# Ledger of designs, part 25: VH-VL binders against Late embryogenesis abundant protein 31 (RAB28)

Target 1, 262 residues: Late embryogenesis abundant protein 31 (RAB28), of Arabidopsis thaliana (Mouse-ear cress) (q9lj97)
Amino acid sequence: MSQEEQPKRPQEPVTYGDVFEVSGELADKPIAPEDANMMQAAETRVFGHTQKGGAAAVMQSAATANKRGGFVHPGDTTDLAAERGVTVAQTDVPGARVTTEFVGGQVVGQYVEPRPVATAAAMEAEVVGLSLQSAITIGEALEATVQTAGNKPVDQSDAAAIQAAEVRACGTNVIAPGGIAASAQSAANHNATIDRDEDKIKLIDVLAGATGKLAADKAVTRQDAEGVVSAELRNNPNLSTHPGGVAASITAAARLNERADI
Key: E = the ipSAE of ESMFold2; O = the ipSAE of OpenDDE; V2 = 0.75 times the mean of E and O plus 0.25 times the DockQ between their complexes.

## First folded at step 17 (VH-VL; framework fv_masavibart)

Design P1 (from N3 with heavy chain V50I; at its last look DockQ between E and O 0.37; V2 from the best seeds 0.00; counts 0 for: pae E 3.4 > 2)
Fold by ESMFold2, look of step 17:
Structure P1 (fold): chain C 262 residues (1-262), chain A 119 residues (1-119), chain B 110 residues (1-110)
Amino acid sequence: as target 1 above (262 residues)
Amino acid sequence: QVQLVESGGGVVQPGRSLRLSCAASGYTFSRYAMYWVRQAPGKGLEWVAIISYDGSNTYYADSVKGRFTISRDNSKNTLYLQMNSLRTEDTAVYYCARHSRWGTYMDYWGQGTLVTVSS
Amino acid sequence: QSALTQPASVSGSPGQSITISCTGTSSDVGGSNSVSWYQQHPGKAPKLMIYEVSNRPYGVSNRFSGSKSGNTASLTISGLQSEDEADYYCSSWAGSNNYVFGGGTKLTVL
């Protein structure tokens, strides 16, 4: 142990709510040392370095203060961070890459970086082609995942994304027992017991005909895409959305609807 | 499953008219833009026309503009191509195709109907 | 109309990889995401194989891939099989009055 640093004991712990825009149980939790270490590792994997003044740096400062105050111990992890993890994930949208940082399933940081844009002439042609379409609905975006990832075995991240989409389409927080989200969760649970991918239930088995299976439907908005992306990322150990997956399809739909002014 | 079935092709003389139909099933027809594409015997694909999901916008290849009219009846899930003032160079297999929701490309095609314009 | 240039024919042996090129301009290929590829067997309708340069629709073998470099898009078929013998067309949308196909490439499997 080092005796060079003189202890300073704060009277109150630094919580997630003190430093981030989070809510519920997480907002009251002291920031723990392993939470900060997990975020640093996640940021380094995605960015190649820790972000100056970013979530990992804030969490490390808070965790250090909390150790000195006796509110946490080395090796401690917040229950929500241990259960749902600390992740950094990226989603590509037209014109930008969005990086989202999570603790316990809640966003603690979001970064947007630009991507190269197509030429003006090519973009104008694309807009004309898109103006020929009606607005894309959540059900249509779910069905479109069949075209881009239909042969993918259903996993927990797919089920979470589908649930987020169905809740937004129906305007209710209640999961219908016979809905698409329920089917996707059952498929994910079943597949966890299956060794060969050939024998697993696939996204096509759950998402085919999604427009007809939803109790209600709506045009995809940017807010819908953000929510579905968050749900998929939070439950994906690869720390990214699935290429051509549920979040990707919802995001593409939202972007196309914005460009078509529908 | 998405299905597109063209009909109305046949042998006609130059200067006459012919109407092609494309019956759509397996999807919500009224939400999709649609194409006509043709292929002369032994030749490549040539775009003919495109119509928006609600019929409010239409675009044509220069070779058919003023002679052909693309239309749709969303209550019958049917796409049409009215071909007037037919010429021998209009001889081709005519395909209908569905515009993708995700960009300007054709994700499903019918099997085509043959139009032969000969004197 | 602008034209997309494809080789008239290409040949390969079973198991080989082959590439079909599609050359256009910065408006239809180089700066555009709208390039697609269609396969057509004799007497049959075209089938979408690749959309938006490199994306593979559901049900299309992962032996098919697409890419783009400069004003040239490419369709690559790995592990060539006899059923790949067909005509292949690239396409792009260049605005309200200009949906264009390439001239087509006949693939022969020897």
Scores: ipSAE 0.261, ipTM 0.585, lowest interface PAE 3.4, mean pLDDT 83
Fold by OpenDDE, look of step 17:
Structure P1 (fold): chain C 262 residues (1-262), chain A 119 residues (1-119), chain B 110 residues (1-110)
Amino acid sequence: as target 1 above (262 residues)
Amino acid sequence: QVQLVESGGGVVQPGRSLRLSCAASGYTFSRYAMYWVRQAPGKGLEWVAIISYDGSNTYYADSVKGRFTISRDNSKNTLYLQMNSLRTEDTAVYYCARHSRWGTYMDYWGQGTLVTVSS
Amino acid sequence: QSALTQPASVSGSPGQSITISCTGTSSDVGGSNSVSWYQQHPGKAPKLMIYEVSNRPYGVSNRFSGSKSGNTASLTISGLQSEDEADYYCSSWAGSNNYVFGGGTKLTVL
């Protein structure tokens, strides 16, 4: 009767530091099942599927091991993950798309997808395509955010970015009481008191019709984008911009305007 | 809400002319480039024409070049397609579509209007 | 202008993942990031599902994803549902101020 060697229960939990290059308190935290689920959801949202060998897969394996070892239980989440979130962000850089995965504000994965260098012909075609339209304004960029992040609950980083955008558009630091910045701040403050995301005010609720809500508007410049990005980053504990969010939209607008020489 | 409504479709004989209209609402029409796209019965989508936001530039598919004219009246929020010298192969549902501000793609479509060219 | 090349039809069972390919040239799919995908149900207007290779518009299910390699773009639909049964068209901006569509793919959910 060959005593099937029961797989030796791991004597120690698999921590974030065991599988990722993280530091601080997070490094010593056992990976929990809900952390892995959050990452899986985030990957699926961004990629449409979980990445083979990606952070979600690694986290799932670790969480499973931890469950078997009795170190974590179903439904458990790491406090840092719960407080700071699990996020997947994509940034387009010249020649590549960079996807970064975060747990509690620390990078746990990064993927670089090379973007084919547009042929000269393709570049010319793109310029022609861009010349078909007028310069993109700050208001238009804000409205466009609804198409990429409309269902995102408004947070302080969003509010800061929107305020920066309004200041740039209007040329004044004065926040109008009924302006889009004020609305965003109110939404962020309200959302901070709400537990369920489904009950929170979304970006679509604030940014819909943004062109009509601004006292003044202007074509987006690189400087405008930098200002908005800075505002969003300063108010984001993850020190990142939200993919498809306010700063991302303004940045995209600036780039398009530059390419069109508008 | 963005809405595009095509009209002007019908049955015409070969060699005749027809003018299609697309009424736009729910956004600032004058800031967006616009497309005409057509689909023959049981066939795929075919690009027909594009016009810049101000009407200063127009481009056409080879299949309609010299026969069709895309134009717009921004004061009326209306896109037009003048179709001359119609052929049986021009039979299709004609869609107007909005050019996205953020790239070279069509983000909103009308429901289309049917043009039938038959003897 | 030669249409982008798509398979005429694809099929899958509910819950499965399917992929639709769109093959062009270096002057269209391979040369730009302007690849878009449209869904069309019978008797309905096309709907934008993916833009710029891999981006989803607001309201589009995360079951839809796009990618590109070389001159071939791909639309992947995961967790296939009956409502996904439709025609799918890829498109791309092409050189010389042209826009081009693929021939379309009929997706059947078995």
Scores: ipSAE 0.603, ipTM 0.813, lowest interface PAE 0.8, mean pLDDT 90
ESMFold2 (binder alone), look of step 17: mean pLDDT 92; pTM 0.936

Design P2 (from P1 with heavy chain T104Y; at its last look DockQ between E and O 0.33; V2 from the best seeds 0.00; counts 0 for: pae E 2.2 > 2)
Fold by OpenDDE, look of step 17:
Structure P2 (fold): chain C 262 residues (1-262), chain A 119 residues (1-119), chain B 110 residues (1-110)
Amino acid sequence: as target 1 above (262 residues)
Amino acid sequence: QVQLVESGGGVVQPGRSLRLSCAASGYTFSRYAMYWVRQAPGKGLEWVAIISYDGSNTYYADSVKGRFTISRDNSKNTLYLQMNSLRTEDTAVYYCARHSRWGYYMDYWGQGTLVTVSS
Amino acid sequence: QSALTQPASVSGSPGQSITISCTGTSSDVGGSNSVSWYQQHPGKAPKLMIYEVSNRPYGVSNRFSGSKSGNTASLTISGLQSEDEADYYCSSWAGSNNYVFGGGTKLTVL
């Protein structure tokens, strides 16, 4: 009767530092089941599925091991993950899409998808496409955000980005009562008191009809995009912009307008 | 809410002409390029034509070039497709679709109008 | 105008993941990031599901995902549901002022 050697219970928990290149307090934290679940949800939200060999998979394996070792329990979450969040963000750079995965504000994974340099044909297509449209305005970019991130709960980074956008659209630093910036800030403040995301005010609630809510509007410039991106980043503990969010939309608009020589 | 409503479909004989309309609402029509796309019964989608936001540029599929004309009246929020010299192979549901301002895709579609070309 | 190449049909059981391929050329799928996917139920208008290879519009389930490698784009539907039974079309902007669709794929949920 070959005593199936019961897999030796790990003597030590699998920590973030064991599997990821992280530092500080996070590196010594055992990976918890809810951390892995959050990452899985985030990956699924961004990719539509969990990445094979990605952060979520690694975290799940680690969490499972930790459970078996008695180091963590079902339902446990790491304080840093709970406080700062687990997020997956995508950024388009020239020639590539970069997806970055964060736990507690630290990078735990990064994927670079090369985007083919627009062949001459693609460039031609882009030129033709640009000739099909007028310059995109800040208001239009804000409205477009509803299509890409409409269901996102409004947070402080969103509110800051929207405020920056409104200021640039109107040419004034004065936040109008009842304006889109004020509405966004109110939403963010409200959401901070709500536990369930389902009950929070969403971007669609704020940005729907944004063109009509602005006192003035203008075509998006690169400088506008930079300002909005900066505002969003300063108010995001992860120092990232939300994929398809306000800053991303304004940036996309700026790029399109530049290509059209507008 | 963005709405596109096609009209003008019907039964016509080969060689005849028909004009389709697409009424747009719920957005600033004059700022968006528009498409016509058709689908023959039991077949796939086929691009027909595109028109720029101001009507200054138009492009056509080879299958309809010289016979069809895409146009628009921004004051009426209406897209048109003038179809001349109709053929049996032009039988299809014709959809109008909005060009996204953010890329080369169609973000909103109408419900379509059926055009039947038969002798 | 040569249509993008899609399988005529795919099938899967509820809860499974399926993938639909869309193969073009360097002048369309391979040459641009303009690949889009549309869902069409019988007797209904097409609905945008994926744009620019991998982006989901608001209201589209996260079960739908898109990718591209070379001249082939892919639509993946995870956690297959009965409501997913429909025709799926890929599309791409092509050079020379052309827009091209795939031939369509019928998805059956078993």
Scores: ipSAE 0.507, ipTM 0.778, lowest interface PAE 1.0, mean pLDDT 89
Fold by ESMFold2, look of step 17:
Formats: sequence, structure tokens, C-alpha cells
Structure P2 (fold): chain C 262 residues (1-262), chain A 119 residues (1-119), chain B 110 residues (1-110)
Amino acid sequence: as target 1 above (262 residues)
Amino acid sequence: QVQLVESGGGVVQPGRSLRLSCAASGYTFSRYAMYWVRQAPGKGLEWVAIISYDGSNTYYADSVKGRFTISRDNSKNTLYLQMNSLRTEDTAVYYCARHSRWGYYMDYWGQGTLVTVSS
Amino acid sequence: QSALTQPASVSGSPGQSITISCTGTSSDVGGSNSVSWYQQHPGKAPKLMIYEVSNRPYGVSNRFSGSKSGNTASLTISGLQSEDEADYYCSSWAGSNNYVFGGGTKLTVL
């Protein structure tokens, strides 16, 4: 460790709020060296390397500046990073892999990796495809999960993701009686008493016909996808989204809708 | 349940016109692009046309360009194919199909309607 | 316009695995992930079996799988059953504002 009493010219600490779009207590926390090391390790675990210009690199630069200013020492970790963790989650969607990076439960970065290789013909097909489609709604994205994960038993993470989606579609925090979120929660509760996965209620049983079951619906936004991803992650012991699951489908829809906008 | 029902097929002479209809139900028709696909007797599938969800963009197979027009009436949940200057080569079962929200594949198909062009 | 080439027919015995090929160009198969496969029984409309090269829609048996190598997409059916006897079509967006089907493959289960 260095000595914090050495004479240094005054300067401001670099906080999470200075470099990332975060809020609350985290926004005011100086970025600490061990926070950056934790993110580097998380990125390396997922990508096999540190991302140039990514969250770990930004945090390392900020932590270095904070060391020079005497605001932190090489072994320091913020309370939120130590207690709530630094996490990198990958969500696979059709045509892309979306990586979301969290500190203390808040998003500090998102990276989209295309999975198909592009050609001139593929670019033409994408332009034509964007002209053919209306914006994808939350209900449509929930229905798409039937195709990609319909056989998955409903668990609490699915129920939380579906509730987040329905709340956003309807514009209210009030859970509609007989709505999809209510059905998903009942299915998750029921499944907790069932030992064999084959005998559990599946995602298709709650999500089929989602557009017709929602009281209201709307086009999926990036904010909607972030909220649904967060709900699924927070309620999954593995700290990950389900492949082809609710968060994945909502994220894919948000991505497609963003590409259609100018 | 998504249901697509074609109608308007029949026997017509070469050079005449025919309009096919596809009645859609069980989903929000106005949100989906739609296809026409045909199949000559004993032959394979041939794409005919596609129309965007709002009708503003249309694309056609070379074999029908200038003779066929795809259109839609979203207030009636109906897709149309206007077939002009019919040829014996146009003899086929004509299917309507729904474009997936996610890519170039057809997730629901109608039962087809037969068009026979002969003298 | 580019055409997708399929064998006219393929046959197999119950329980065997067979593969149906779909060969195109870099414009429709090699550089595209839009390849789909459809099954059609006599007198019926086609049914989607595989979308975007390798994805299986809900309700389609895991005996069906799709793959791509270079300009050739493949549909593999394992554990052949008598109800698999049908025509099979690949399809893709081929560029030049054109959607194409392969010529079709008649599968006979002996």
C-alpha cells in the first residue's frame, strides 16, 4: 500500500457516476483498484481476455487516477463491489451474443457480438427485412420464448422476468389478476413442490398466446430489456440469464427495434 | 390459433385474370409481413411475393414481376394476390404464409387454393 | 437468380439416420444464416422444421437437426420413422430481392 499522508496536489476522485450511467450510492463511490481487478477477472473468465476500451479498462484507468490522487490504495475495494459483486453475464440471442457487465447490481457496460458473418447479400437482406416488419412488442417477444425455451420448467427467475415484462407492457406496477405474470408465479410455486422436471409446468404453458393475454402491449425498448435481464439475473442462483429464455427474447427484440430506428 | 384460409382459385383461360384472397385470424394481421408461395402439380415450392406489414414494400419473384400484384387490407385482415396475364405455367396450388417476426421463414401456412390455367 | 440444389430423392430404413443437402452460393447459403427447412406430406401445406440453419421450433422432434458448412446446408433426420416419409425443402433469402426454395427432396422410408 502507499501512504495517504504524502503531499499531493488536490484533485477530485473519479466515481462510478463520472464514467458510467449508474445511480444511487454507487454513483458517488470512487472506483477502487480491486473493483477493476474483479471486472478484469470477470471479463477474462467470459471472453478469455480483457476487452479493449471495455468496462474493466475504464475502471482500471479511473482506479489509477484515484491512486495518484490519494483517494484509494492498491488493495482497496468499494463496499458495493465487495458485497454485491462484479458480474459479467452473457445472453445468447438469434444472430448475436449480448454481454452485460454489472457492478453492485447496476449495468456499467453492454457489448453485442454478432454471431453470423456478414456478406453484401446478407446486408441487403437485413435492409429489406427491416422494411418488412413493425416494431416487436413485449407480448411478441414473450411468445417467441415458446419457440426457444418452451420446454423449460418455469422457475422463480422466469416468473420475475415475465412479471417485469408485463409490468412494462401495461405501464403499471399492479399485477393483473389472471395475467401472464400471475400464471408464471403460480407455475413457479407449483413447480417448487415437484421433483421431476418432466412433470413441471413449462414456459409454453404460461407464455403461449402472450400477446392476447396482456392487458396492454408496447414495442420493446432497450430499457425494457435491461429491466427484464436484471429481474431474471437477480432471481437466478447462477447469476446468468437462461439461454433462449425470457430475457434473451426481450433483448433480441430490443436489439431489432433499435436497428430499425434512425 | 393462427389460421390462414386462401380462396379465389379456379379454372381460367390463358391471358385472363384472377384475384386470390387469404383471410387471416387468430393474430394481429397488421403487424406481420405475408408471403405468397406456389406449387405446380408434382413440382416443388416456388416463392411468389412478399408484402410488408403495412403494405408499403413489396417484392416479387422474377417469374411473376409485372403480372402479379400482392396487396393487403389490414382493416379486413385479408391478403390479396392479383394475377394478370395468366399463363399455363402459373397453374399451381397457391399458399399464403406468415413471415416470422425474427427472420426470413414462414411460421404459419394456409391450406392452399388451386389455380388451373388451361384453354 | 440463384437456385438451391437438393438431391431429388433419398431413402433410408427405419432407425437409420439420413442427411439431405442444400447447396447454394455465398449469397444465399454460405454467407447467410437465413436457411430454413420445411417438411411437406402429400396434400398438405409445408411445415417449418428448422429455421436459421440449426434452430428447431418448439414441437419439432429432436431427431431433426440442421447445419451448414461452406455453401451447403444439411438437414439430418435420425431414427427414421415411417411418418418422416415426405418432401423436404430448404429455403433462403438469395439477394437481389429474391426468396428461393430448393428443388425438394423426396424421402422414402423403406
Scores: ipSAE 0.354, ipTM 0.643, lowest interface PAE 2.2, mean pLDDT 84
ESMFold2 (binder alone), look of step 17: mean pLDDT 92; pTM 0.938

Design P3 (from P1 with light chain S54D; at its last fold request DockQ between E and O 0.32; V2 from the best seeds 0.00; counts 0 for: pae E 3.9 > 2)
Fold by ESMFold2, look of step 17:
Structure P3 (fold): chain C 262 residues (1-262), chain A 119 residues (1-119), chain B 110 residues (1-110)
Amino acid sequence: as target 1 above (262 residues)
Amino acid sequence: QVQLVESGGGVVQPGRSLRLSCAASGYTFSRYAMYWVRQAPGKGLEWVAIISYDGSNTYYADSVKGRFTISRDNSKNTLYLQMNSLRTEDTAVYYCARHSRWGTYMDYWGQGTLVTVSS
Amino acid sequence: QSALTQPASVSGSPGQSITISCTGTSSDVGGSNSVSWYQQHPGKAPKLMIYEVDNRPYGVSNRFSGSKSGNTASLTISGLQSEDEADYYCSSWAGSNNYVFGGGTKLTVL
């Protein structure tokens, strides 16, 4: 038999705060085995595999150490992961695809993949094609969210993003009665009382025809996109934006308007 | 509802002219680039022309360049294709289509109008 | 520039998965983000199914997906249904300000 050097058993639980940039109650929670399994499943659903050295792998290692140390048991989940879930979402932004991983509504991983580089001829054709039309407006970007997230139930972060967009389109800080922001807020409040997702009000129900519902409209700028992103982030308990959601559509419109100017 | 309705098709002799129209409704026509695409009987789709939202830029397939003219009247929400010096190989169903706001692809199509060029 | 090449026909049984290829050049497929796919039933206008290689418009079933590898774009239809029987065209806005379609592929559901 050779030298007996067993791995050191952890004397304290490995918490989310030890391995991720998270805050609040989650930061003090030991990473549990079912949290890791949920992240592995979410990563596999999005990537087709688990990311080596990524959030699921880190969580699995921490959960194994916590189990070895007696701090958690097989089948344990943290309250925040059980209540708010574990998700992996992808969003396209100018020049990149962003993948964001969440536990209990907080970001535990983010990956940025650069957009493939096109040939010079293909890039010229794309720029010409985009320049054939007028700049995209805030109303048009809001309507386009129907195509990317129309089935999403309306929540408070959606309502905040829509309000920021409407205010910027109209040039005032005043919410118009009967406007799309007011409708989105009502939908978010209503959905909090609804149990079945099929019965919830969806983004399509609020955003269809947005251009016709705005008192005024304007071409989307980068500054507009930054304001809408900030509103969506700050009003999401997860401190994140929604894939294909309002902020994503406004950001895409700003990027396309910038590309068309070249 | 976005709607595109082509008209002006018919039977004409080679060497003659024909003007197609595409009436647009349900959206702000003047903000979108527009296409003409044709499909010969039993054949595939062939791009014919594209025009910018304000009419300032036009591009044509080589097969029609110099004979066809794409134009638009934004006050009437109408796209046009003037087809001169028609040939038998111009026989096709002609579609108008709308350029997407989000990239170079066609998000809505009309139902087409048939042009037959024969002696 | 070169026309986009598609197989003339493909077939599959209900519930199966099929893939339709669209082969071009580096300027129209390999290095381009502008590949789109259109479905056309007999006597009907074409309908957009996939734009910019792999994006689905709202209302298009997630059974339809797009991808690209090298100079070949692909449309994959999973869980084939009889209503999928149609002609399918790929397209690209290629260099020299020229919009090009593939020759089309007739899908038969057996």
Scores: ipSAE 0.377, ipTM 0.650, lowest interface PAE 2.3, mean pLDDT 84
Fold by OpenDDE, fold request of step 18:
Structure P3 (fold): chain C 262 residues (1-262), chain A 119 residues (1-119), chain B 110 residues (1-110)
Amino acid sequence: as target 1 above (262 residues)
Amino acid sequence: QVQLVESGGGVVQPGRSLRLSCAASGYTFSRYAMYWVRQAPGKGLEWVAIISYDGSNTYYADSVKGRFTISRDNSKNTLYLQMNSLRTEDTAVYYCARHSRWGTYMDYWGQGTLVTVSS
Amino acid sequence: QSALTQPASVSGSPGQSITISCTGTSSDVGGSNSVSWYQQHPGKAPKLMIYEVDNRPYGVSNRFSGSKSGNTASLTISGLQSEDEADYYCSSWAGSNNYVFGGGTKLTVL
């Protein structure tokens, strides 16, 4: 008679901090069924369906576990989710669509969808338009990041990406004192000591006027983009690039320059 | 902040000439292609002309080809539209617009300047 | 070159979704991903709402979306609000050296 080991009731609730990279009060909150339902509804609204392995699915699983453990009840919602909402927002950046999922104002998921590649015929038509432009420089790409991710707190992955970009722009591995790379690193280090995101140094504080902060600048190449992407990935525990972030902007610039044959 | 300010509009007689200006500020003007777009009273938008960032290439709508000239002075951050042999159908608000660096669209527009061609 | 074809007017009630079509040819809408949409309120300059068929600029409401099928591009406005009442223009590159706008659509919020 194989004693079917009844799955041991979870001794602790699954919290937001257990499944997402969140901080503060939210991190300690058990995921509630209504929170998951709200996310599911939000994903469905934006994507037309819930994402497999996405935030909604993760939250549903967690909420179910929490119900089984008696930590939450049907109809429960976290105060933060109720007050600040559960939302899914899409932002279009050059070369990609970024979808960000929020619980109580904190990011719990992010998806980057590459922009559909124009057909050959469409590309030919677009080449004329693109040929009207000068090549996008590394400095310009960095400045453009302010528009897409300006309010993002600077972290180590950002700092690494910015450093890689500066190295590529200047052709030297030496970090200039007072340069944009040094500033980014300082910001990242500072932010690591700050608990509240609102008090942290943002990308806009570092990248505003980036073209004027670089000792040298050049048109973005594919190789430059690859280098910056690699730097960002290596310093991101999630092994992903931030949508609309530094690496994304540099990559978009590289693609545009290639398409324009400049 | 990106700003585009058109000027030079006014009332002119048919056959006369007028020169419009667009003063750009808040960005590196010399890096961006520029457009002129016009809108007749109560009508839709009509593309007029495009100029590359360095002025090396220009394109015109058939309706203005041979009569209008788009140009720029990057040292002055200024776009121009020289309009010759003006016709009554050229009556419109003329907008300057910036070509985005990240695609093939107009991301910033001026407030426009009115050109009235009447006898 | 002939303007892209748009309906002269579209209307909807607050909260509804409306769609504005922009029909061209294989040499413009159908042959390029350069379709853009602009919103224009009376007496104001046009504002970019959608670029390259379905991309939304920063600061533009997520209620605005774009799509394309064949030679027809579409602007969809969901959750219609009174502030959405305006003229809307589509645009596209038309061949190698021309740019064209649609005739414009007046959106009325009832």
Scores: ipSAE 0.712, ipTM 0.865, lowest interface PAE 0.7, mean pLDDT 91
ESMFold2 (binder alone), look of step 17: mean pLDDT 92; pTM 0.935
OpenDDE, look of step 17: ipSAE 0.657; ipTM 0.834
ESMFold2, fold request of step 18: ipSAE 0.170, 0.256, 0.201; ipTM 0.580, 0.606, 0.585
ESMFold2 (binder alone), fold request of step 18: mean pLDDT 92, 92, 92; pTM 0.935, 0.939, 0.937
OpenDDE, fold request of step 18: ipSAE 0.670, 0.677; ipTM 0.848, 0.851

